# Designs tried in a protein design chat: VH-VL binders against UPF0111 protein PH0637. Part 14

Target 1, 226 residues: UPF0111 protein PH0637, of Pyrococcus horikoshii (o58371)
Amino acid sequence: MIKMQVWKKLFAKSPFKPLIRHAEVVVQTVETLEKALDSWARGDYENMKEYAKKVDDLEDIADKIKSELRDSITSKLLMPVQRTDILEYLHMQDKIADAAEDTAKWLLIKRNLDSIPNDIKDIILKMGKESIKAAKLVYEAIKQLDNVLESGFAEKEIKKEYKIIKQIEEVESKIDGLDSKLMEIVFTSELDWKDGLYILNIARTLSNISDKAKDTAERIRVLMNK
Key: E = the ipSAE of ESMFold2; O = the ipSAE of OpenDDE; V2 = 0.75 times the mean of E and O plus 0.25 times the DockQ between their complexes.

## First folded at step 1 (VH-VL)

Design z11 (framework fv_azirkitug)
Fold by ESMFold2-Fast, scan of step 1:
Structure z11 (fold): chain C 226 residues (1-226), chain A 126 residues (1-126), chain B 107 residues (1-107)
Amino acid sequence: as target 1 above (226 residues)
Amino acid sequence: EVQLVESGGGLVQPGGSLKLSCAASGFTFSDSAMYWVRQASGKGLEWVARIRSKAYSYATYYADAVKGRFTISRDDSKNMVYLQMNSLKTEDTAVYYCTRDYSLFEGPEYYGMDVWGQGTLVTVSS
Amino acid sequence: ETVVTQSPATLSLSPGERATLSCRASQSVSRYLHWFQQKPGQAPRLLIHDASNRATRVPARFSGSGSGTDFTLTISSLEPEDFATYFCQQYSYFPYTFGQGTKLEIK
């Protein structure tokens, strides 16, 4: 589109490049959480603790990028989309990293990991791997949004973006199914109540990763509205 | 080629003590958790004690039947695991097997006790 | 503790016949179930891990099936060396508990 061509020429640095960089750090945060979950499942508290610290470090980096981007966006910029829509997107994307940090914090509160049954650990590991897929799809979605805008909202690019959004929704549904199966196991097993509480909170915060990824995808739909 | 060799079994009177040893070879012993499992003549298998690797702070676990009387320990420099048995009772009479805990290697594919030694007989009688 | 129960206690068959051994857990152990073979005077030998996967160098005539609470070990055509005691073990919940064993004997 002409409007897009003019805007892009006037704004030498793409406003979406910092959003893409933020999404990249979010992916790294969730990938590092999965490594913490792998150590957790193996009963390796010390390596789990190390990866949990790295999750916290990466969330700090994501938060710094968020703050820098928030401060650089003004109502004086010539934009094809509203400033408030961009900020809402950034807020949702950042909540993915927050959910990963919350999960890592819950992992750390228990030292004796042997009391957690292997079937529970297995489902939580599967939720972790699906969470990486959700984060990576969000990264692909924000990159594809830049293509949508550069093309002037070409139908081909819009359709590609909607396909990515649908994949994010499918991953969220898979994680929801795993969470339901986990709840059934927790409810029917002879778990100590403290272990039950521990597992329920890990599952809740882990499920929030995909929930926030889906929320982020909904913000992309808003950004595609001219 | 993983191998476990137990030793130290024998005849002892009730109230006596014995120390069992298990020599490991063919795998990275220091990364593996180790178990002692016993079997009385003509009976089933009964877990006795577990010791984890250094990564898990050498955490130890005991079956209720032996808790307070038996102590499991290891020496990673010698690839050895030990079972110190005190205050022995006639019901402790069994073949004692050393086995590794595979669960530490495979995460979600927890094999448990995949390799066993040939066992050492402990007889407690008066 | 998770209680593991095996049946039958003794199974009398002839070489060439099919053997079916059962193992039941008091609560769901998902796929986390081992089968071991033990011959007189020998240590247990792992046959099947994760309910259905044959261990290394275990003959194809041995197969495992089941999930949750009900598991089966099948020997499709018995060889003379297969007459032994078979134990199942759950490793979903610590302590990892064993069944009482099924003795397979020659008829």
Scores: ipSAE 0.006, ipTM 0.471, lowest interface PAE 13.0, mean pLDDT 84

Design z12 (framework fv_azirkitug; at its last look DockQ between E and O 0.27; V2 from the best seeds 0.00; counts 0 for: pae E 12.5 > 2, grease 19.8 > 18.9, SAP .508 > .496)
Fold by ESMFold2, look of step 2:
Structure z12 (fold): chain C 226 residues (1-226), chain A 122 residues (1-122), chain B 107 residues (1-107)
Amino acid sequence: as target 1 above (226 residues)
Amino acid sequence: EVQLVESGGGLVQPGGSLKLSCAASGFTFSGYAMYWVRQASGKGLEWVARIRSEANYYATYYADAVKGRFTISRDDSKNMVYLQMNSLKTEDTAVYYCTRLGWYKDSLFDYWGQGTLVTVSS
Amino acid sequence: ETVVTQSPATLSLSPGERATLSCRASQSVGSYLHWFQQKPGQAPRLLIHDASSRATRVPARFSGSGSGTDFTLTISSLEPEDFATYFCQQRSDYPFTFGQGTKLEIK
């Protein structure tokens, strides 16, 4: 197949270049989710719905790329990296797009947001912005892992990789703090229980984006462990 | 006490083959990259080959001068590293050292074996 | 490839004198520069790692300095056992290259 030829050519250059291509779609997915969240916070349900549909389409594209990469892998072309480790990384990276799709699905459930205070919407938007940052850092991390490989695991390149991983961990910690703050606000407020459940599920799916980003970064750390 | 002991050196004709061995003791061998470095008589040091730990998928790297002719391998169950040397040339004549090098300042100490002499001569 | 150049090629000094050996990289290697001592008939011994940190059992008279491209090994007061060949090696970028060596000889 023609697509198999494209992926095989990329794998011949580096076991990580096809993962970089997948990560590009994951970033696009999360960036589209940000547009859905912005529209959601403004109360623009129809525009939010359109972006949420695009998130779903991009997640389907990421999943299709994952399937095509799985079918294209040969162990010889991945000489310093095992096939199973590439597939585990790919699975974790794809879960970022899955989490973005989950957020989009929750946004669709409630049409009228007049009952949701603006300070809660603002916290959700902050969580979304940080989650997008986490996904972009994963993209930078897989690009840097390719640099580490190309350099023959030079100490300078490994140090750059650990800096990116630390940044992902810091962003995940920030999102955990925002999630905890939001939980307190929801449970100590006069929100209707349905609105509380809705908001907390949106927050949980956004937190899961950064959790999956952190899991992906940990896979990179394992690849570079002594 | 950390110890690296090379063996398998000797006299060989050009185009011949040798397999060098290095026995390691006194440290957790499976957690470290292992290296071969050579030194021709009265000359500087030259990296030959590197093999990383299992955690780094046994990744191998070779100097251009030996690429395609030499193969580095390891057996973590026996604490051994090997250098299979094929298509030997007279310029491969050197003392070959097995070494474990620290890669950042908090690492365990660098250690070198005593070396094994390979002479390639017609 | 990062070329590492040492100077001088030979340094002739007497015991008690101070030795200064130079190592220059063709591009920045940060602090990832190491010094080795090799006595005749022996394997090289790690002397200084990460530009300035002394390895185990290395006497205080040995010190390293520098970062980036320019590095110095200083021996403050030479002892008879210090007359040997000294190599530097960069480990910032593969391949991890050595300098050609500085031979420290008794005058």
Scores: ipSAE 0.000, ipTM 0.405, lowest interface PAE 12.5, mean pLDDT 84
Fold by ESMFold2-Fast, scan of step 1:
Structure z12 (fold): chain C 226 residues (1-226), chain A 122 residues (1-122), chain B 107 residues (1-107)
Amino acid sequence: as target 1 above (226 residues)
Amino acid sequence: EVQLVESGGGLVQPGGSLKLSCAASGFTFSGYAMYWVRQASGKGLEWVARIRSEANYYATYYADAVKGRFTISRDDSKNMVYLQMNSLKTEDTAVYYCTRLGWYKDSLFDYWGQGTLVTVSS
Amino acid sequence: ETVVTQSPATLSLSPGERATLSCRASQSVGSYLHWFQQKPGQAPRLLIHDASSRATRVPARFSGSGSGTDFTLTISSLEPEDFATYFCQQRSDYPFTFGQGTKLEIK
């Protein structure tokens, strides 16, 4: 107890508060991408374009928060985790927003959205919905990590964190399964090869959202085991 | 060369106390979490206690079976980790291993000592 | 707590044969499963980490596979020194838990 109180007095502020703010913007970015995907599936190019632009705006905000956090972290302040681990965590979390931006850019390449079959659109929409769940779980995970730190690495809080990490891994597995199913449909369909490339790139960048969420969770595992 | 050497095992009566020691060498001891793992004769391995590095506030964790009875501690100036065992029960009879477990994906390194036998009997 | 179960408890084979050991977790552990070998009177030795990666100086005849809840350790052609007890451990969920072990004995 005494050592924990001394640590709190020596550390100017939690490094996790800006990470939580960054994660909140990442969630907003993925949620906005889902709205772009919904418009895309309906053949609504103009609304899709507006949501895609908002994804770019939100990713820019995430990058600004990342730069501010990187500049605010110093090696001179005592902290319960290494500076380099926090920066590696931030890097992975930010890649989630990057993947959402990449997906939005791919959506904009094609104007005639009616040439894409509805069964393909359905799977992509499901991938988008699961991507929101992954981003929200990352947000919960970083908030819970703050609780782990504030409690002095209490066992109860560590157990809660592991449960959230496992849920992120489950969502990534589900998205991976949807991606595999989508690939089979694309390769067995009468889809034009250009539309095939278009769809496969959208699927790849969507899958990267959950892949980076899982990588972010792995960074949390590292932080909890040092 | 990494080495972990346990000592302090022996025969004690139920309700007694015993303190195990582990001397570490060949790595930067202060930067790593240290573990005690036990194994009863003919049975599987059971995690007992963990103590984190100074950077992680020397946080300690215990298996439910030993909570309130065992205390893990360390002395980084001597490269030592300890397990103070109080209110010993017959089911605590086991070989106790001092270990450093690797945690990084693709760079995992686990080190185990030779073990020290603790026998709790009347 | 995540319970880890190994089967069979004892496996009797001859040198040169293929050994297949199973490890099941009560809930998904991803790829955070490790295999250890313990010879009589010795401390456990890490064989396989992260489900499928061989540890340093471990012979190529040892391989691991699986993910989620079902994992397998395979020894392609048994050598006399391979007759030992094998344990799996999950590191996905806290607390980290071990299986009860599979004893590999000479037939």
Scores: ipSAE 0.050, ipTM 0.600, lowest interface PAE 7.7, mean pLDDT 85
Fold by OpenDDE, look of step 2:
Structure z12 (fold): chain C 226 residues (1-226), chain A 122 residues (1-122), chain B 107 residues (1-107)
Amino acid sequence: as target 1 above (226 residues)
Amino acid sequence: EVQLVESGGGLVQPGGSLKLSCAASGFTFSGYAMYWVRQASGKGLEWVARIRSEANYYATYYADAVKGRFTISRDDSKNMVYLQMNSLKTEDTAVYYCTRLGWYKDSLFDYWGQGTLVTVSS
Amino acid sequence: ETVVTQSPATLSLSPGERATLSCRASQSVGSYLHWFQQKPGQAPRLLIHDASSRATRVPARFSGSGSGTDFTLTISSLEPEDFATYFCQQRSDYPFTFGQGTKLEIK
């Protein structure tokens, strides 16, 4: 009941304040994944496991926040259509954390990485870094959306928001390029299919982070236009 | 076709009250902020009030000149925007326009009604 | 609030002539300045948005330029239907504000 009251108070100020809080946790989740990836690349399995566990814990926190927000958003605060829009945004934003968790799970599958070439590892790390950028941009986008509203939809602020959205799209495109390159390398390499499958699934789940970020940006666009 | 039609204008004495209405059609009304803008005879345009879309909790904003006297509201179920004007002054005399302002995909799209005349005179 | 001032108040020209209208903001508004045309008894019509972009169905003879605090609307060759009042508006800062207008009349 206390938590519900807290969210209601935040919603009274702005519908985006609670969403911003959720976005913060999502960013933390992806940042923690980056630490896991770094440990992974260095062959530090013990630290990698610890970071992976933390990713899982943060994802759980994000889920809890999402659930609380869903329960706090009532017809008294929002009309059904508007509530749907907010929930759709929240859902997509939460999927960013889910994708990070999925990546972390795959990292735990293989302990010895000696059979994986360094160039492949490097591409994975690059994808990880770009994924973090995507998550951070989503966080910036939702904050900026709040500014758009507070400013009374000043065009200057609207343009800033569109710029952030474009940046998210660019990051997603970059990750797609890296993913394509990685696939080519994997299939032309001497990797066995187990290792190949392992790497491709890491790449797939990492790529999904930016995909969901892009989806989230689209939902922001919808919210901004209403 | 997008249409905005104002009504409710007329002659009123200083200190009096008047309520303007605007009927909107041709677009998803609940998804857009609505505005009232007025124009005195031979003068420029002046912002009066703004109400955000339903998705944005119907937040309202007013020009300093009308703050505390005017109230903007909307009924999305009827596609209507209203302007309750109290404590009217002679300087409030103007044509009042109902407008939809906003950006769509980084482009500006504005719509205006034909306006309704409000005359405040003793 | 940001004050927007237009000049001249009245401009008298003949069809076929070039018209130049000025708009100045009290502070920088970037490119977030728009031009409107208004004829007697009608609502304003958007002509130029974002300082230099023509709105839909606006003839090519209309052009906008400028940034920051100084802006210009140009009509390269006046047509009879162009004689009207023109307003500029800034949307950089809330509240959005209009200029007092320039009346373009037939000489």
Scores: ipSAE 0.182, ipTM 0.688, lowest interface PAE 2.3, mean pLDDT 89
ESMFold2 (binder alone), look of step 2: mean pLDDT 92; pTM 0.919

Design z13 (framework fv_azirkitug)
Fold by ESMFold2-Fast, scan of step 1:
Structure z13 (fold): chain C 226 residues (1-226), chain A 122 residues (1-122), chain B 107 residues (1-107)
Amino acid sequence: as target 1 above (226 residues)
Amino acid sequence: EVQLVESGGGLVQPGGSLKLSCAASGFTFSGYAMYWVRQASGKGLEWVARIRSEANYYATYYADAVKGRFTISRDDSKNMVYLQMNSLKTEDTAVYYCTRGSYFRDLYMDVWGQGTLVTVSS
Amino acid sequence: ETVVTQSPATLSLSPGERATLSCRASQSVGSYLHWFQQKPGQAPRLLIHDASSRATRVPARFSGSGSGTDFTLTISSLEPEDFATYFCQQRSDYPFTFGQGTKLEIK
């Protein structure tokens, strides 16, 4: 309650609104990566390249929002929430978009996509779809954090936030399971070693999307404990 | 083949105006950030201006020496980038290069045009 | 602003020799340092980006190293076409700044 009343006196708008805008662009980045992955799975290098470029463009927009928010937060004299905690949250959220960009970069390194087996492509596509769920859940989580603050940390709103955090953890666990299955296929297959390295790096960077989503959720727990 | 071709350079008096053009071909122009870099005779390179892609809201950046006098713009339908130069000074005399930012995050200038000479003299 | 300084201003060597060119930044630029080659009457050409990554179609004899404030461009065995002016550029801080250049000339 006290925090809400103090915030209303110091700021016309929520300190989390720019973080919500940033999360929105992060979701768009991961969704665009899925389109690149769909083209990749079909052997459509040119369409994949165009979507990969759009992933890069969206990550640049996310980075711009991050820089503007960092300057705004660190230059303020009065803040309702600890600046360091907000900046750590922003850093983790932005790393989700970085992981999507890294994945797109790895997709582009190989021009002939027909040498990759369909069973491997299928698992990579499933990892991509789960990564979208992770990004969307992060977006829901930061929106719900705003509701927690506006309610004066009401128990109902806190419970909704923890439910979203648990769902992020479940998605990360599912992606880890898919990654493990992919490792087994790569180990037991007749994949060319260069194709093996290619696939392993795509899987690693895709897994990083959900790993950073989970790290972002941990930052939300820190913000709620204030 | 990726190419950048500059035009519009020439002789102009101090205080005058000049508009440079750069025609891009061989790549998906709309997805790339574009730069103008200049070089005075016998001297080093100096960054002038940068314009990002539509996805980055056509954000523009300028060197302090040209802020308020130069305007970078682009027309993605024509694959063109422009540099409008106003209130020209003798120290603006240089070869002006059009350059393309790298594919990922615009971290480096990977393609350069051959340049166009701008001479500001009375 | 971050100032980038190149040394030496001029380097005189013979074909077949090893060339080592230095670039120092006034403050840390991480690995956001790039190298360009410029021949008389021509536009600059990207050689190395992000301190150590060779650009497309750049011969293997060119290599870059360093991080933070101290960077090196090495040409392992000079070919006649390598005699040119070399510029380094930092991308860590606005404005983007270039070194004054090192002219590599035939001895």
Scores: ipSAE 0.000, ipTM 0.420, lowest interface PAE 16.6, mean pLDDT 85

Design z14 (framework fv_azirkitug)
Fold by ESMFold2-Fast, scan of step 1:
Order: C-alpha cells, then structure tokens, then sequence
Structure z14 (fold): chain C 226 residues (1-226), chain A 124 residues (1-124), chain B 107 residues (1-107)
C-alpha cells in the first residue's frame, strides 16, 4: 500500500518534485560526460578536461538538491511513504551521476589519446550515447511515477511506467552487448596492455551508468507494487 | 601506480604534539580529497579528518574525538598531506593511515587507496 | 551517529567453502556501505563499494548485497589468500563509521 495519493490530498506539493529536479541534474551530468567523451575521441585533452570539471560542478548542484530534500524530510512528521524509501531511491538515482564522474576520472588518467584505435573509440562513444538514453529514461520514469500516484494508480499510467522500465532494461542490455564486443576487440588486437586496462575501466564505469539506472527503475517497480 | 607513504609516527607523552606526513604519487594529487583514518590495536577503523581540494576551498572536517586538537592540511606543490596532532591523549594511540577519495567533487564517495600506516603511541 | 556492527567476530572455514559475512547499521544507510579486506601488517584494501559494486581488480568470487540496514559480503569459494579481516563502512552519515571487523580464519 503506497500512500502517495494521500500526500497529494493533504499537501499541495508532491514528494517526488525534488526527486524529479535531482533526476534532471543527473541527466545534465551524463550529457556533459558525453561531451567529454566526444573531446576524448577527437584527441582533445584540454576540452575533455573542461567537460570533466563541468561534470564535477553538476554533481555539486545535485548534492545541494539532495541536501534540500533531506532537510525537507526531517522537517515533516507525517510522510505518506517511509523516509528511508525516498532516501534509498535518491541514493540509487545519485549513483548514476557517480558513475558518470568515475568515467570522467578514468578519461583524465591518460594524456596521450592518439594510441587508442578509432574502432575502440567508436564503441565507447556508442556506450556514452546509450548512457544518456538510460539517464533520460530514469527522468521520465520518476515523472511518470508522480502521474501514477496522482491518477490513483490508473491502469493506463501504470502500464506507461512499466514500458519506461522495460526501455531502461533494453538500453542496459544494448550497453552489455557493446561492452562484450569491445572486450573481444581489446583481447584480440595488438593494443598495448596499459591502454587495454584504461579502455576496460572506461567501459566498466560507462556500463555502471545503465546498471545503476536499471537499479533505480527496480526501486520504482518495488514502490508501485507496495 | 598510486602510492601513499606515511611518516612522523612515534612515542609521545600525554599532552604532547606530533605531526604526521603523507607523500602521494601516481595520481593528480591536487584534484582529490585526502583523509586520515586510524586504527587502535585490535580495534576497528575510525575516521579522523578530511581535507578537500583547492577547487573546494581546502575545506576541512574532523571527527568529534579530535576536533579542536588536530589540524589537517596539504601542500599540493609537494603532493603532501599532513596531520598536526596537539594535546595528545592515551586514547589517540593507533596506526594512522592516509587515504584518498575516488572523487574530486563536493560529496564523499569511498577510499580507493590507502598507505601502509604510521604508528602513534601516546604513553607516559 | 550511525553505528555499524559486524557478525560474526570470527568465522572459521576451509578453502573451497562459501563465506557469508554480515554488517548491520543502526539506521538506514541506503546503499552507502563499503567493504574492505585487511591482512596482518597491511593497509585495508577496498573490495566492494556502494553495497554491491566490486572494486577494480577484485576477484569475481567476492560479491556484496543488501540495502538499508542489513548487508552481506559473500566469497563464493574461499582461496588461501582470502583468510583476512574484513571491515564494513557506512558513508550515509557523518562521521563515516566502520564495523569492528570479522576475522576469517582457517578451520
């Protein structure tokens, strides 16, 4: 029994509005990482570094939103959903931004980008673009959860939410496929071992973006079925 | 290869002072928050202090047990982080570890690399 | 402050067996829970961060699970080098707090 509809009747504001705002910044963080990846693929270390800094700046904004939400929760005695459930959702959503930051960190470790083959760069860029889709779908999912609760769990709204969750799972599967293809190239090519480790760590942290998006979607699924 | 090397530990009388140093290499030191974590013999780990990067204004944070007595600082030109310990108590006896955050932003994340530690013994 | 408690204090097993180590938080820490391995005379080594994410170059036999207040570190098939002390740490609340450790020893 989710009690979010009671929140709407007792309070003018949805408890999900701050989570939606946080998700918007998470999307911006992943989009900024994609710009860093584009510069990285072009061998442009300085622009890559600037976009990596912007990823950090966006995480600062996300942290401020998170702090505001935590303060808002502690100032209220009545909650339609347990405080821990909202904070656990926020934590999972925040992990998406963390994975983007981890990826930016790995990009910065190497200055000479010319030693990385273009076919490897192309796959990494594809993984980056799919990661943006995952983040945007999470944003749509949390917005749709608000609609589900406002509608009193109308079947149409529930079905729309599950379609978004399935799309997140599809994106994660596609990224897994790209990662597998990348691993095959790394292990069958004459790539230097240090460059191999560098690329595999970038791929791991990029894959983690969609993995955390899927984990976030699973929390929404749990909330809808309680 | 990331490496953190602590030094400056030793035997000190209660009420005395000691300054620990940590030399960092193998990563862009100036971009990361640095921490001191301690471990008393046969006990668990205890966070002591944090110092953030220049981008985060060298903000410092302390555990309640050491607040007002310990000061964390850094010198990015030397890749060094320090812990100045004043008014030492017997309960400050521990191995002190230097560790780095995985993250260069405002939020703490996790400790990805640790030094080997330096022993501080506070005894009469 | 959030206290984390590990159990058991000592776990005696043989190589090849499955190890399950527990960590319990006094209040919800979400998924902000990390696991470290420490061998005698050595610094702690990160194994698992954020409840379930395996750290770089950590063997696949190590896995983490749980959320909220109850967390588990699992080693699917113990190797000789796995006999060490394991610590959990929460980062949901300042100050960061660590468990007292679980010593994994040879039976």
Amino acid sequence: as target 1 above (226 residues)
Amino acid sequence: EVQLVESGGGLVQPGGSLKLSCAASGFTFSGYAMYWVRQASGKGLEWVARIRSEANYYATYYADAVKGRFTISRDDSKNMVYLQMNSLKTEDTAVYYCTKDVYWGPSEKYFDYWGQGTLVTVSS
Amino acid sequence: ETVVTQSPATLSLSPGERATLSCRASQSVGSYLHWFQQKPGQAPRLLIHDASSRATRVPARFSGSGSGTDFTLTISSLEPEDFATYFCQQRSDYPFTFGQGTKLEIK
Scores: ipSAE 0.000, ipTM 0.383, lowest interface PAE 20.0, mean pLDDT 83

Design z15 (framework fv_azirkitug)
Fold by ESMFold2-Fast, scan of step 1:
Structure z15 (fold): chain C 226 residues (1-226), chain A 126 residues (1-126), chain B 107 residues (1-107)
Amino acid sequence: as target 1 above (226 residues)
Amino acid sequence: EVQLVESGGGLVQPGGSLKLSCAASGFTFSGYAMYWVRQASGKGLEWVARIRSEANYYATYYADAVKGRFTISRDDSKNMVYLQMNSLKTEDTAVYYCTRAFKDYLSGEYPGFDYWGQGTLVTVSS
Amino acid sequence: ETVVTQSPATLSLSPGERATLSCRASQSVGSYLHWFQQKPGQAPRLLIHDASSRATRVPARFSGSGSGTDFTLTISSLEPEDFATYFCQQRSDYPFTFGQGTKLEIK
């Protein structure tokens, strides 16, 4: 706590505040993807396309924030925390937005959505909604990490952080379960092989959102365990 | 090769004091949080104290059973961890282990692992 | 504040038999559970980390499984050197907690 008070006097801003801003854009990206998925499930290609374009725009914004943060961190001579840990965290958090963009790109390759069964669409929509929870929990986790630093790594704040990390892991586990159920339906149904390939790639990229959220939480565990 | 070597254990009277030391080698010591964990004869493992790295301001944490009596500290220039034990009670009798905290990244490899010293016996008896 | 409970407290088996040791957490710990082996007079040795990954130089007869609250350590065919006490530890939330141990002894 003594070194944290010294850091506050030397640095006006928390080193985590830019990461919080980046996390906000990541949340917006995943939320917009869910709107694209909702339109996709209704067979509304044109609205789905518009939301998919918005996902690309938001991912571009997230990537620009990441590049600016990376340059800022790399150019600094004095840092209150290890550069490598911050850069590794940023990299993982940004991969969440990348996964959302990849999912949107897969949605766009098929125009006639009538051949996709409603039970498959329903599971994908559930995966999308859970992905929003994962992204929002990552946002809460990075905000709580700022509170941990502000408190001088107080035990109470560390316990709150671990609870959020566990919730991220629970959401990832739930999405993994939904993905497994979807795989079973795809492989046991009479679904056309091209539609099967389409759905499996959507599921894979969508599952990556929560996988990267879990990886981001693991970076926080490293910071908490140092 | 990661090595942790404890010293400073011995026989002490109730109410007495003892200081344990742990010498670390084979890794970048300053980057790791360190624990003291104890084990009474025929009993399970119980964490005692934790000290974080310099990057986390050397924050310290204690089990309720020892809070206010024990102090964990470190000297990164010597790769040493210490446990100052005051107001010792008979229930503090145990083998005390120095251990390195888990890390999910070690030298570019995932996941991390944990290392323990051989332990040092502390006997509190009248 | 997660409590970790191991069962059975003592397991009596003969060399060549299969051993199954259980560890249960009071709340979900995901896959952040480790298994340690401790022989009399020795320090604990990491066997399995993160529920299912074998540590370096640990024989293939040791395997871990489980997630959430229920975990198992399996030794497929016991060797004489395997008769020891086994502990599980969760690192999912702070503080990290250990089970009370399962003593594996010769019948």
Scores: ipSAE 0.000, ipTM 0.476, lowest interface PAE 13.2, mean pLDDT 84

